# VH-VL binders against Large ribosomal subunit protein bL21 (rplU), part 8

Target 1, 133 residues: Large ribosomal subunit protein bL21 (rplU), of Prochlorococcus marinus (a2c733)
Amino acid sequence: MAEKPAAKPKAAAAKAEAKDQSDSYAIVEASGQQFWLQPNRYYDLDRLQAAVDDTVTLENVLLIKDGKNDTTVGQPYVKGASVELKVMDHRRGPKIIVYKMRPKKKTRRKNGHRQELTRVMVQSISIDGKALS
Key: E = the ipSAE of ESMFold2; O = the ipSAE of OpenDDE; V2 = 0.75 times the mean of E and O plus 0.25 times the DockQ between their complexes.

## First folded at step 3 (VH-VL; framework fv_nezutatug)

Design n3d (from nez3 with heavy chain L104F; at its last look DockQ between E and O 0.02; V2 from the best seeds 0.00; counts 0 for: pae O 11.5 > 2, placed apart)
Fold by OpenDDE, look of step 3:
Structure n3d (fold): chain C 133 residues (1-133), chain A 120 residues (1-120), chain B 107 residues (1-107)
Amino acid sequence: as target 1 above (133 residues)
Amino acid sequence: QVQLQESGPGLVKPSQTLSLTCTVSGYSITSGYYWHWIRQHPGKGLEWIGSIYHSGSTDYNPSLKSLVTISADTSKNQFSLKLSSVTAADTAVYYCARSEWELFGYFDYWGQGTTVTVSS
Amino acid sequence: DIQMTQSPSSVSASVGDRVTITCKASQGISSYVAWYQQKPGKAPEPLIYDASSLQSGVPSRFSGSGSGTDFTLTISSLQPEDFATYYCQQANSFPYTFGQGTKLEIK
């Protein structure tokens, strides 16, 4: 009776507890995507219709965490919440090459795509006009 | 190849304004890069002072914000640092540096540095 | 401000040794970390950007790894010219901040 080797426990991927919970952050919806934003950090968003050095305000804030304070969750958005972004630059993302082959049709198509992006810096997260620390 | 060179007085008296200039060669400061000032106290680590983007937008270290002004002279392909009300704590080697937008925040080119001593 | 805690502050090693330097960020900063080498009387020189990307012209014995809060610079086989001070730097947030440095000395 050959003892079935005990299945090695799947190493639980230690979720690196984002110790970032002590800092203020917001989850926002932009261009159909959700972003985790913190003050004074840079992010690449889909191309914004704004000039470099412009300030853009996002109002679709889904969640706000104010440091050690309670988390505010919107339904669907947090009322009175906003995130101010400074447009740093417009850029094109890395080139993605899409290769499609149709073997039966002997057709090959190679397409390149570069996503238009806007790099922003989060200036502030605010609720009811008060900036979070 | 891009080159950066710091210039300015090596000695500044307390309470005066430190003024440095970075001359850039081989690359235009208006071409879409970010330009930085960084200092290093004797025997200490590195401290970011502030930056100026090709658009003229500036960012400063909050610890120095009230005392620091960074400006650019595009006609001379230079950018400058002014630090007001200096003290002995401002004695350091001052570097100018560059970062590319694709590598935003990474300093790829540095000047050789200039030593500034604050002394009476 | 994001603090970068670098360790060790100093390390003695011999030519041919494997050397590892670590940097811990006070907050999650994704992969936005750079490593620099500084020799006495010289400006810092970039080694690694984006945590693991080797700067052009840097020998392949240098490598970087990490994401989130923990980052590592590794020299696989130490060469005589590698004795210097090394710094980590976070590039994701204002103000930019550096580790306190690691002085790599000959044993």
Scores: ipSAE 0.210, ipTM 0.771, lowest interface PAE 2.4, mean pLDDT 89
Fold by ESMFold2, look of step 3:
Structure n3d (fold): chain C 133 residues (1-133), chain A 120 residues (1-120), chain B 107 residues (1-107)
Amino acid sequence: as target 1 above (133 residues)
Amino acid sequence: QVQLQESGPGLVKPSQTLSLTCTVSGYSITSGYYWHWIRQHPGKGLEWIGSIYHSGSTDYNPSLKSLVTISADTSKNQFSLKLSSVTAADTAVYYCARSEWELFGYFDYWGQGTTVTVSS
Amino acid sequence: DIQMTQSPSSVSASVGDRVTITCKASQGISSYVAWYQQKPGKAPEPLIYDASSLQSGVPSRFSGSGSGTDFTLTISSLQPEDFATYYCQQANSFPYTFGQGTKLEIK
């Protein structure tokens, strides 16, 4: 089975309740995974080739919600959308055990692995250069 | 056991720079944790000031960003707070605190606090 | 900034009582809530992280619940050492913010 991150901060699925203040967020694609990103929150991504305090821009944006009810859905990506990230740190995640099973051999194998991660802070979400948050 | 101890002047004059140091005992400041400054105002609650990781990256409360600097000195196993242009509103008990990397923003160890009064 | 509003501001209770303290966030914060206990002249001590997880060494009479915007700290049977001020805190987004506190006093 595919390798999974062993350690990751609790991801935030930031959907507003009816009486909550409106939230802005973006759903982005990185390394075949989707992330629900809100401004001023940190997330752990697969290791990026960027230095601490660098700004990284993600442009593979599948969906943007602008606060109240304004949702833009990409086909597959929202044109002109981007998310600006600040690199906070790099680290290796906790060790995980990966099991590989070959059906006809019925052999179980163990492999140790630690994912390389980059922690980023979401600074802004933009469409056509205009920040939403 | 992990111990955090704040130190610095208890009295600071208006417009001066407040400088505080947190000394960490029991393990290395480079252990991959996050280090924080938090203050508690008289008659109010707690306010997060900012954070630093051993990588040198910092994040500050936006209300203080232009006035605050947090830094670390690995050789002394210390991290420090500087707050410029202080006023009476900066009178508070100042705490240093720790978060684990996976539990950033959850303060699992606190110093005992140091009282800072801003007065002429 | 996310405001954290605690209720009540003060509670008078007796040893053995069950006490409930509520914290409301001004925005959805998932489960990213901590609770702290503070005695006079002392630093806050962590009780609960991630809304419901007990910090190591915290007695099981303390429990936390909630998600989204509404969170609760419950002390099932008060002990003499539990008379203190309690704070909630959101760890969802910068700046991290605290509730105004709930003072639990001897009746």
Scores: ipSAE 0.472, ipTM 0.782, lowest interface PAE 2.7, mean pLDDT 83
ESMFold2 (binder alone), look of step 3: mean pLDDT 91; pTM 0.942
ESMFold2, look of step 5: ipSAE 0.335; ipTM 0.744
ESMFold2 (binder alone), look of step 5: mean pLDDT 91; pTM 0.940
OpenDDE, look of step 5: ipSAE 0.000; ipTM 0.615

Design n3e (from nez3 with light chain Y32W; at its last look DockQ between E and O 0.05; V2 from the best seeds 0.00; counts 0 for: pae O 12.0 > 2, placed apart)
Fold by ESMFold2, look of step 3:
Structure n3e (fold): chain C 133 residues (1-133), chain A 120 residues (1-120), chain B 107 residues (1-107)
Amino acid sequence: as target 1 above (133 residues)
Amino acid sequence: QVQLQESGPGLVKPSQTLSLTCTVSGYSITSGYYWHWIRQHPGKGLEWIGSIYHSGSTDYNPSLKSLVTISADTSKNQFSLKLSSVTAADTAVYYCARSEWELLGYFDYWGQGTTVTVSS
Amino acid sequence: DIQMTQSPSSVSASVGDRVTITCKASQGISSWVAWYQQKPGKAPEPLIYDASSLQSGVPSRFSGSGSGTDFTLTISSLQPEDFATYYCQQANSFPYTFGQGTKLEIK
């Protein structure tokens, strides 16, 4: 009877968005997961080893849209692209309850399946040192 | 039950620093909640000033960033706003507010508000 | 900054009427919208978050809808206590911004 790993939380609660042709954004790979990042929005990532108020730079950028209808696609990564994040806080995510989908077998410790998260604020998205949006 | 109450002087002279305090009752400000200052200008809408997170990190409205400091005093269960170099444009009702961690940016509790007038 | 534009600026209505207030964002904000009710001399009170979720304790005659840039607040059967000013607010990105308000008055 193997323990089931908790589902990874998505950045921000639970909304998949169609691409907005007027927005600037970057798609990045972090922790084996893909994030659609826009400037000045917060996102929840798997726990990072950074302190609150640290700046974290992501360089594994798969795609950049600059909001002027220019799209740059990486192969696999866009060269010279980066996303700068500020660490806002760390915490455990909400308890994931699967009561209606499966028999309840872990009634003792609901909190034991909460994922460790780091909340970050996107400060900038850049290609070759030039910020978008 | 969570209660938020603003306090501070109601009249401030131009060029001075406005200082307001929000006292939180019924809950610790070091919990996983977020704390905000929001103001409402006479005859105009609402403006978010900034936030302090339970972590101590802050974010400010860019239009006010060089003028605003938000801080917390955990021993008094309070958080405070300082706005420097005030002008008549800073005359407003000032509110403190809360967001739950999962719902940052949604203000679920507000103080009653305190009126601040900037006048020579 | 994301501009939130409310329409109408005021509405005159009678008890029992259905009232719809519209809010338009200057760019896509998904469902990251809240609605607040404010009575004279009082703080705003939350009604709706995440475009359509009712805040705890809010009567079911209030509903919200929309995604992207266009959002609505609907009061299905207006009650005497609903005469107030209503604000939309986006929670998508900093700085958080509010609409200019819609005043709902007795006809």
Scores: ipSAE 0.605, ipTM 0.838, lowest interface PAE 1.7, mean pLDDT 84
Fold by OpenDDE, look of step 3:
Structure n3e (fold): chain C 133 residues (1-133), chain A 120 residues (1-120), chain B 107 residues (1-107)
Amino acid sequence: as target 1 above (133 residues)
Amino acid sequence: QVQLQESGPGLVKPSQTLSLTCTVSGYSITSGYYWHWIRQHPGKGLEWIGSIYHSGSTDYNPSLKSLVTISADTSKNQFSLKLSSVTAADTAVYYCARSEWELLGYFDYWGQGTTVTVSS
Amino acid sequence: DIQMTQSPSSVSASVGDRVTITCKASQGISSWVAWYQQKPGKAPEPLIYDASSLQSGVPSRFSGSGSGTDFTLTISSLQPEDFATYYCQQANSFPYTFGQGTKLEIK
């Protein structure tokens, strides 16, 4: 009587509980560009003059959406709004080759450019010192 | 090849203004680099003084900010350092240097350095 | 300001030796570190940038490593022309700062 090998229990795929990504977001102006920022997400901004692990606060907030509240639009900025960022790393973007010709001077120049970037993590979005949920 | 050369008086009296010029050859100072002043006290390490970007934007060491002015003359392809109210502590070899912004600020080209002595 | 603590302050070695110099940053600075060699009466010359990238024209016996706070310059086999003072520099943020230097002397 050959003992039927016990069926290996199907490893229950641990549903990674999608941490309820806060529906809150802010649109901020940084380095002449607009960014859609959400808490606990990473973004690459133009190089910030801050060290790794520093906290940087952006005050040029154009719009705030609280997941439970109405959208607040600034004129041009939302008064009292701020976004706290943690500097995670400094990095360089991909190399871009810039070719410049000056026809009248018969000069040609080929330059490489790598944009300096700062990876940040959004720690919090706040209005009047109160962090959005 | 890019070359940098420091020039200026080797002797400055206390309380006067130290003035140095860096002449750049082989490359235009308006082409997108940072241009720096760095000094080295006798038998000591290196101290960054400040920088000027091709756009004219300047950055200074906070320890020297109130006393330092860096400027550029694009017509002569030169940039200059002024250090006011000098003391014996400002006696050093002064270097001008270049860095590429895209390479995040290592100094790739240096001048030979010029010795400045502050003495009565 | 970010401080760069360099060690040792001096080292005596012989030709052919492996030499290691370390630099510790007071804060995390990713890979934004450069190394320079300075001979007496001369300006510093770049050896390494971005912690591990070899400057053009620099012999392959020089190497750099590290990330975050701890960085290392290594000379795999010391040559007579390598006796000099070496400096680390952080390029993470202004003000740029240098290590105290390491004088490499002949034993």
Scores: ipSAE 0.000, ipTM 0.601, lowest interface PAE 12.0, mean pLDDT 87
ESMFold2 (binder alone), look of step 3: mean pLDDT 92; pTM 0.946

Design n3f (from nez3 with heavy chain G32D H54R; at its last look DockQ between E and O 0.01; V2 from the best seeds 0.00; counts 0 for: pae O 6.0 > 2, placed apart)
Fold by ESMFold2, look of step 3:
Structure n3f (fold): chain C 133 residues (1-133), chain A 120 residues (1-120), chain B 107 residues (1-107)
Amino acid sequence: as target 1 above (133 residues)
Amino acid sequence: QVQLQESGPGLVKPSQTLSLTCTVSGYSITSDYYWHWIRQHPGKGLEWIGSIYRSGSTDYNPSLKSLVTISADTSKNQFSLKLSSVTAADTAVYYCARSEWELLGYFDYWGQGTTVTVSS
Amino acid sequence: DIQMTQSPSSVSASVGDRVTITCKASQGISSYVAWYQQKPGKAPEPLIYDASSLQSGVPSRFSGSGSGTDFTLTISSLQPEDFATYYCQQANSFPYTFGQGTKLEIK
């Protein structure tokens, strides 16, 4: 009879406060989405083909802020920038109901679907091989 | 109802290894939870030591990383802490704790704590 | 490491008073804050997660608010059983860190 919090996932919504620019972060593109990544924080991404404890490198970096330095903006990607992630876990998300339409019939189908997710921890943010944090 | 119980020696000599075990009842440690060790120093605040995930992956407080090992024994429904090279500064009440997968870092269940004293 | 600074270090108040405890993070942490109550000789007990979400079984007189760096815990009508020490904690990034506590005394 354990009591479980019913709250929905929070990690995918890790957005930095816009008025505070004192810390390092990167904006990356993954799975058609943008993520504001900070060091030592976890995020849930679409399932990656990597084992737990593997390092995954993201190179589609749209923007980097280097602590107290000015922001570097990509064209579209910042040259030489990368973010290293550690894979923490893989799991299926909550079931989602979807509807489909057929081309030659006016019918609707219900399908259950659970998104496969990989939880990752940001290990470092780097430009030209030099870690910023 | 989920219950966590810490066990281990209450007295450890300096330079030795502190070893504690948390026994979990009412739920499996392989379910959608994260398992943590947290300590409270005399007259001071709380300090997170580290976590072990259902996957077996671990993360440690950087201040302790070279000294700490957290492991799990799923057949006994237990997870354990080893802290090497202890000093008097490691005297504290040690707690094990749990987080829901979706709420990692939010400690929703705590053991009652076990006092560990490091002295010669 | 994100430092969590609580204010005040202690407070005395009467039954029925509104009490506010504040917590300031050294960096932006969005809404990733928890609050705990600890009574003497006991483990901490969760009150609030995600800055404002009430833990199951916690009385509705407890509430949390804030985002970014500034957070508050409010007890809207203090009860005798609320005598305890209160801690804030950030869940934004490793290492998870706690405030040093606020002791609430009922006068």
Scores: ipSAE 0.605, ipTM 0.834, lowest interface PAE 1.7, mean pLDDT 84
Fold by OpenDDE, look of step 3:
Structure n3f (fold): chain C 133 residues (1-133), chain A 120 residues (1-120), chain B 107 residues (1-107)
Amino acid sequence: as target 1 above (133 residues)
Amino acid sequence: QVQLQESGPGLVKPSQTLSLTCTVSGYSITSDYYWHWIRQHPGKGLEWIGSIYRSGSTDYNPSLKSLVTISADTSKNQFSLKLSSVTAADTAVYYCARSEWELLGYFDYWGQGTTVTVSS
Amino acid sequence: DIQMTQSPSSVSASVGDRVTITCKASQGISSYVAWYQQKPGKAPEPLIYDASSLQSGVPSRFSGSGSGTDFTLTISSLQPEDFATYYCQQANSFPYTFGQGTKLEIK
C-alpha cells in the first residue's frame, strides 16, 4: 500500500499589503497659487521664509479629502484645517534667459531669471488637530 | 562650494604692469559663469574692471579697456588680470568675483581681495 | 555709463531700528539692481539681486524693492551684525557700476 505523498502546502502568496497610500489630500492656497498636497510627498513652493528643517503650517486649506470620508470644501477655507510642511531645501527653478539688445545704442544685456523655490515635504494634514489617516 | 583667491605682487612701480591671478576652486572656469575683476580704491567706491566668460570672451570697462587684459588658464583653473602703465590711481584692493550665466552682473561669490600699492 | 546715486552716505541707528537705504539710477534699468554688504577688511557680500530677490542664506529682515530708477534696501529690525557699509549696483549693462556706499553705524 504505497503511501500517497503528502501534498506540499501551497505557499500562501504573501499578499504584499500594498500599504494603501492614503487617498487623503488637501488643496491649499500658498503664495496666490493652489496646490494639491498629499502626505509624505514633496512639493516645490515659492520661497518660504523658513530655514531648512523648519516646520511650516499652512492654514489656508480650501478642500480636504479624507480617504474614508466625504470631501470637505471650505468657504473659502476649511475651518480648523491645517497642513504641516517640513522644509527640505531651498532651490532655484529653471533658468529663463532674457536677451535685450539695443542696436542703435550698442547696448547688449544678457540676463536671466530663476524662481526661488522651497522644497517641502507634507508631514500631515489635519482637521481640528486630528491628523488624517 | 566655490572659492576664489587673489594672488600677485602687493607693490608695483609706476608705468609697470600689474599682474594678478585668481585661483578658482570648487568650479571649473570653463563652466557657464562669468569671472570678474573688481577693485576698490581707498576712499572711493567699487569699480568693475572687466570679465571673462567661460575662459573665452572678455568684456572690459571702457575707462580701462586700452590698459586691461583678462585671460584664463584652464589647466590651472585660474584667470588673470593685467593692467599696464599703472599709476597711483591704480592703488586699490583688487577682488575677483563670479556671476552665473543666468544672472549676469550679479556677483554671488567674491575673493578675499588683494591689496596692490603703486609707489615710486 | 549708468550712475548710481546712493543715499544717505551714512546713517546712525540702534539695534531693533528699521533702516532704509535708497539708490537712484541715472536712467531706467528695470529691476536689474543688486545690494551688497561690506564689513571692514572684508569683501562685499551679496544681499539682494534683481531688486527684490533675497540671496540664499541672507536673513529675511533684509528686503529690496523698486523698479526703473528708484530702488530701496530695507532692514526691518537692525541686528548688531548689520553694522557695515552697503552698496547698490546696476546689472543692466556694461560697465557695471556701484553706488558710493552707505555706512551704517551704531548710534
Scores: ipSAE 0.020, ipTM 0.629, lowest interface PAE 6.0, mean pLDDT 89
ESMFold2 (binder alone), look of step 3: mean pLDDT 92; pTM 0.945

Design n3g (from nez3 with heavy chain E100T, light chain N92D; at its last look DockQ between E and O 0.33; V2 from the best seeds 0.00; counts 0 for: pae O 9.0 > 2)
Fold by OpenDDE, look of step 3:
Structure n3g (fold): chain C 133 residues (1-133), chain A 120 residues (1-120), chain B 107 residues (1-107)
Amino acid sequence: as target 1 above (133 residues)
Amino acid sequence: QVQLQESGPGLVKPSQTLSLTCTVSGYSITSGYYWHWIRQHPGKGLEWIGSIYHSGSTDYNPSLKSLVTISADTSKNQFSLKLSSVTAADTAVYYCARSTWELLGYFDYWGQGTTVTVSS
Amino acid sequence: DIQMTQSPSSVSASVGDRVTITCKASQGISSYVAWYQQKPGKAPEPLIYDASSLQSGVPSRFSGSGSGTDFTLTISSLQPEDFATYYCQQADSFPYTFGQGTKLEIK
């Protein structure tokens, strides 16, 4: 009886909820991940090396959409583009239970993991120092 | 249990500054929540005025940003609202409220509200 | 700013009725919607957070659903104490905004 391979935990694809395309947004690279960022919204990023209330500027902007204007796509980054983030808090993500089994050694380990996160608010998206409306 | 209580003058003259205080009991305002001021015009809906985070960081409604100041007094476990240059349009019931960090923008606890009338 | 449009503005119902109130956001806001109940002369009380999560202590006859732009508050069997004004609110972005309210009245 062929043991059905344990379904890979579907990475909770953050359902990119269809954000109204009418709003300005940027796609940024942070901590090896891509984020869809809009002004005045909260996001949880991997732990940033910044204090609460600090302003962090992301420069690895892959794409910028300025409202109804054309989309600017970087190669690989949009030159002069930046996203200003306000650090709101540092928090730990939900506890993930990692179960590891070593079949030959009959050893089972159950470990809990909590990802260190930083909640940020997007203050502004800018190109060449000009904030997008 | 967390309790919020608004206090301040019920009557303010036009062009003066409205000052309100929210006293929090059962929880320290420095413990990591977000604290809010919300108002309700007579017979109308609710309007978010602004917020202060436990760190002291503030966020304001853009429509009121130039006129609003929110501050905290940690020694008294209070946070306050100042609204400058008030007009009749600022007559409302003013509420203070709380949000947890996990549920930012969800107001889980409210004060009873205090009525402020702007009149000459 | 994100606008929250509630419908209907008022509804008349009887005890035991199923009541549905809808809220439409002007843009996609994921599940970041809360619902509040307000009785005359009282502060709003939280009912639902994150579109569908019931606040502790709230009766199970209340439920919320929706994502994106369309959200719904449902009272499965109306009780006498449920006659009040209900508000939706988005918690997606600043400024936080509320619906205009739905007044639930006795028929």
Scores: ipSAE 0.012, ipTM 0.649, lowest interface PAE 9.0, mean pLDDT 88
Fold by ESMFold2, look of step 3:
Structure n3g (fold): chain C 133 residues (1-133), chain A 120 residues (1-120), chain B 107 residues (1-107)
Amino acid sequence: as target 1 above (133 residues)
Amino acid sequence: QVQLQESGPGLVKPSQTLSLTCTVSGYSITSGYYWHWIRQHPGKGLEWIGSIYHSGSTDYNPSLKSLVTISADTSKNQFSLKLSSVTAADTAVYYCARSTWELLGYFDYWGQGTTVTVSS
Amino acid sequence: DIQMTQSPSSVSASVGDRVTITCKASQGISSYVAWYQQKPGKAPEPLIYDASSLQSGVPSRFSGSGSGTDFTLTISSLQPEDFATYYCQQADSFPYTFGQGTKLEIK
């Protein structure tokens, strides 16, 4: 059973620039990071505790663009805004090597690390219960 | 070699449920890939119907969501399509297809297709 | 839904010709485009993914380019086996959508 080689994954798809001027999107804050989320696109996040098919709601929304007309900026968060995510799958990433430097002495330790990821689908971006159109 | 093969009835009456099965050989459907149904209407382009991941999660074309169910039977290495309340507009060639986890939405393997006619 | 518009709808060409097929998206989709070849009575076969990457086993006379909304499939020197219908498809967001096809016919 020989499988043809597949292309390398697009790990940076979640960081695509928002050049789509006619699209809706939200910028959200989670775990000290900002994410640029568009409806109907998938993103790989750090592992969430939610089960596959669970809906995860993000409420720390810094900015919403509603199609061509409206941009709403939070102070710091847009009131009544939310982003619904559906959990598609959980996966362990490839092993990476993490070095740690101690303040009192120069030491390096090699630790194997696998990033645990959750793939989510953005189902909707809403303000006060109304999905963006 | 990985192969996908569609099976099911070629003729379905209006208002009935269309049921198709895709049998995957040479490769396990549990290997972290996405499995899709895609149809091609006579004289028109291709239409994505929906997807299932080996975990059982599904995503459907919003235009069909209330009418479509996609499921997997991992013990038989199969996944299936049910489309309820069919009309003549559902006459098409139905394909099953695969995409990798890393390249979701890029269909790298296709079945041969099965023709379904919806006729009064 | 993102609409994918192919041009031309058909083209007549001779063996050895260079052929260019274009695809326009109704909104920006970065590089998330695939191209497929379909012969009569057969399933589509993948040619290009991610706008410009050749699928394994595809001859090097096929190439893809573009980003944003405008994408091109080029066949640098037609061979007899290249007479088929070609489809573009966006992989950016649900629902995944296809162009209407371009039929490449022998002149």
Scores: ipSAE 0.511, ipTM 0.801, lowest interface PAE 2.4, mean pLDDT 84
ESMFold2 (binder alone), look of step 3: mean pLDDT 92; pTM 0.944

## First folded at step 4 (VH-VL; framework fv_nezutatug)

Design s1 (from n3d with heavy chain S51Y)
Fold by ESMFold2-Fast, scan of step 4:
Structure s1 (fold): chain C 133 residues (1-133), chain A 120 residues (1-120), chain B 107 residues (1-107)
Amino acid sequence: as target 1 above (133 residues)
Amino acid sequence: QVQLQESGPGLVKPSQTLSLTCTVSGYSITSGYYWHWIRQHPGKGLEWIGYIYHSGSTDYNPSLKSLVTISADTSKNQFSLKLSSVTAADTAVYYCARSEWELFGYFDYWGQGTTVTVSS
Amino acid sequence: DIQMTQSPSSVSASVGDRVTITCKASQGISSYVAWYQQKPGKAPEPLIYDASSLQSGVPSRFSGSGSGTDFTLTISSLQPEDFATYYCQQANSFPYTFGQGTKLEIK
């Protein structure tokens, strides 16, 4: 039952991402990972169990920034917030991706294999049905 | 070497459907690339229309979404654009183009372009 | 949609000149910018992707720079074949959008 915060540079990464843009975005949680997502941008995520052109909805939204630098912080999640993703493609990525947006977990397998990825387009970020900007 | 070539009618009447085909040679359209349509209005900049991926995935410029369909014919190594209810504003040079998976929004090969005039 | 604005609309230059063309995005687009060259009657040809990466086969006199909202294409020593129209394009957000072009004319 012992759970301790990881000694990761999470704050530094979050600050760097916030500095990138002054426009709308959401930070969402899935499978213990945090994703910084902007509307109308594509992202390559860990393989999702969904078909091409399916819509995947993420509801564990930790934070929303809406345009004018106003933010809504979840406690832990923003109520009524969701992010809709459209699946564009499934691919195998390069084997040598050492670190990017998430830590790689130790597995029983030796010599690894290529990371499985799903490309998604962020279709909308919304709170109670109202889209950001 | 990859080569893209557009074909279709040079003249279309208002309210009709514009149909254009892109023939890809030197490379299979089923191999890992996104295939795009882009147009250029006379004396104006370029406008991205939409893409198709060989899996059947498509997406379109929201300003054109209700009017556009892009489809693929893998047996002919072609993909096609249909634009319905055309007006004089659809007069343009139409290009097909390719992008790599890791460079999805960057167009590395283009067809020569085909001129389409919408007039009665 | 993200608006891409190029300046100047046209520029006159002589062979051997250093030429700079600028492109401004209506919102932040990180480094997601491409540059294309178009000659009369021809399709656009890619020059630069990801703001500063030179497309294979493009002469090293072409270079790109910038991040955020302000981007620049530079031709360090203009050659006769470089007289053309140049377009920037953002690849940050759907739908992808292009600038209205800068015509590079012989002086």
Scores: ipSAE 0.566, ipTM 0.788, lowest interface PAE 1.9, mean pLDDT 83

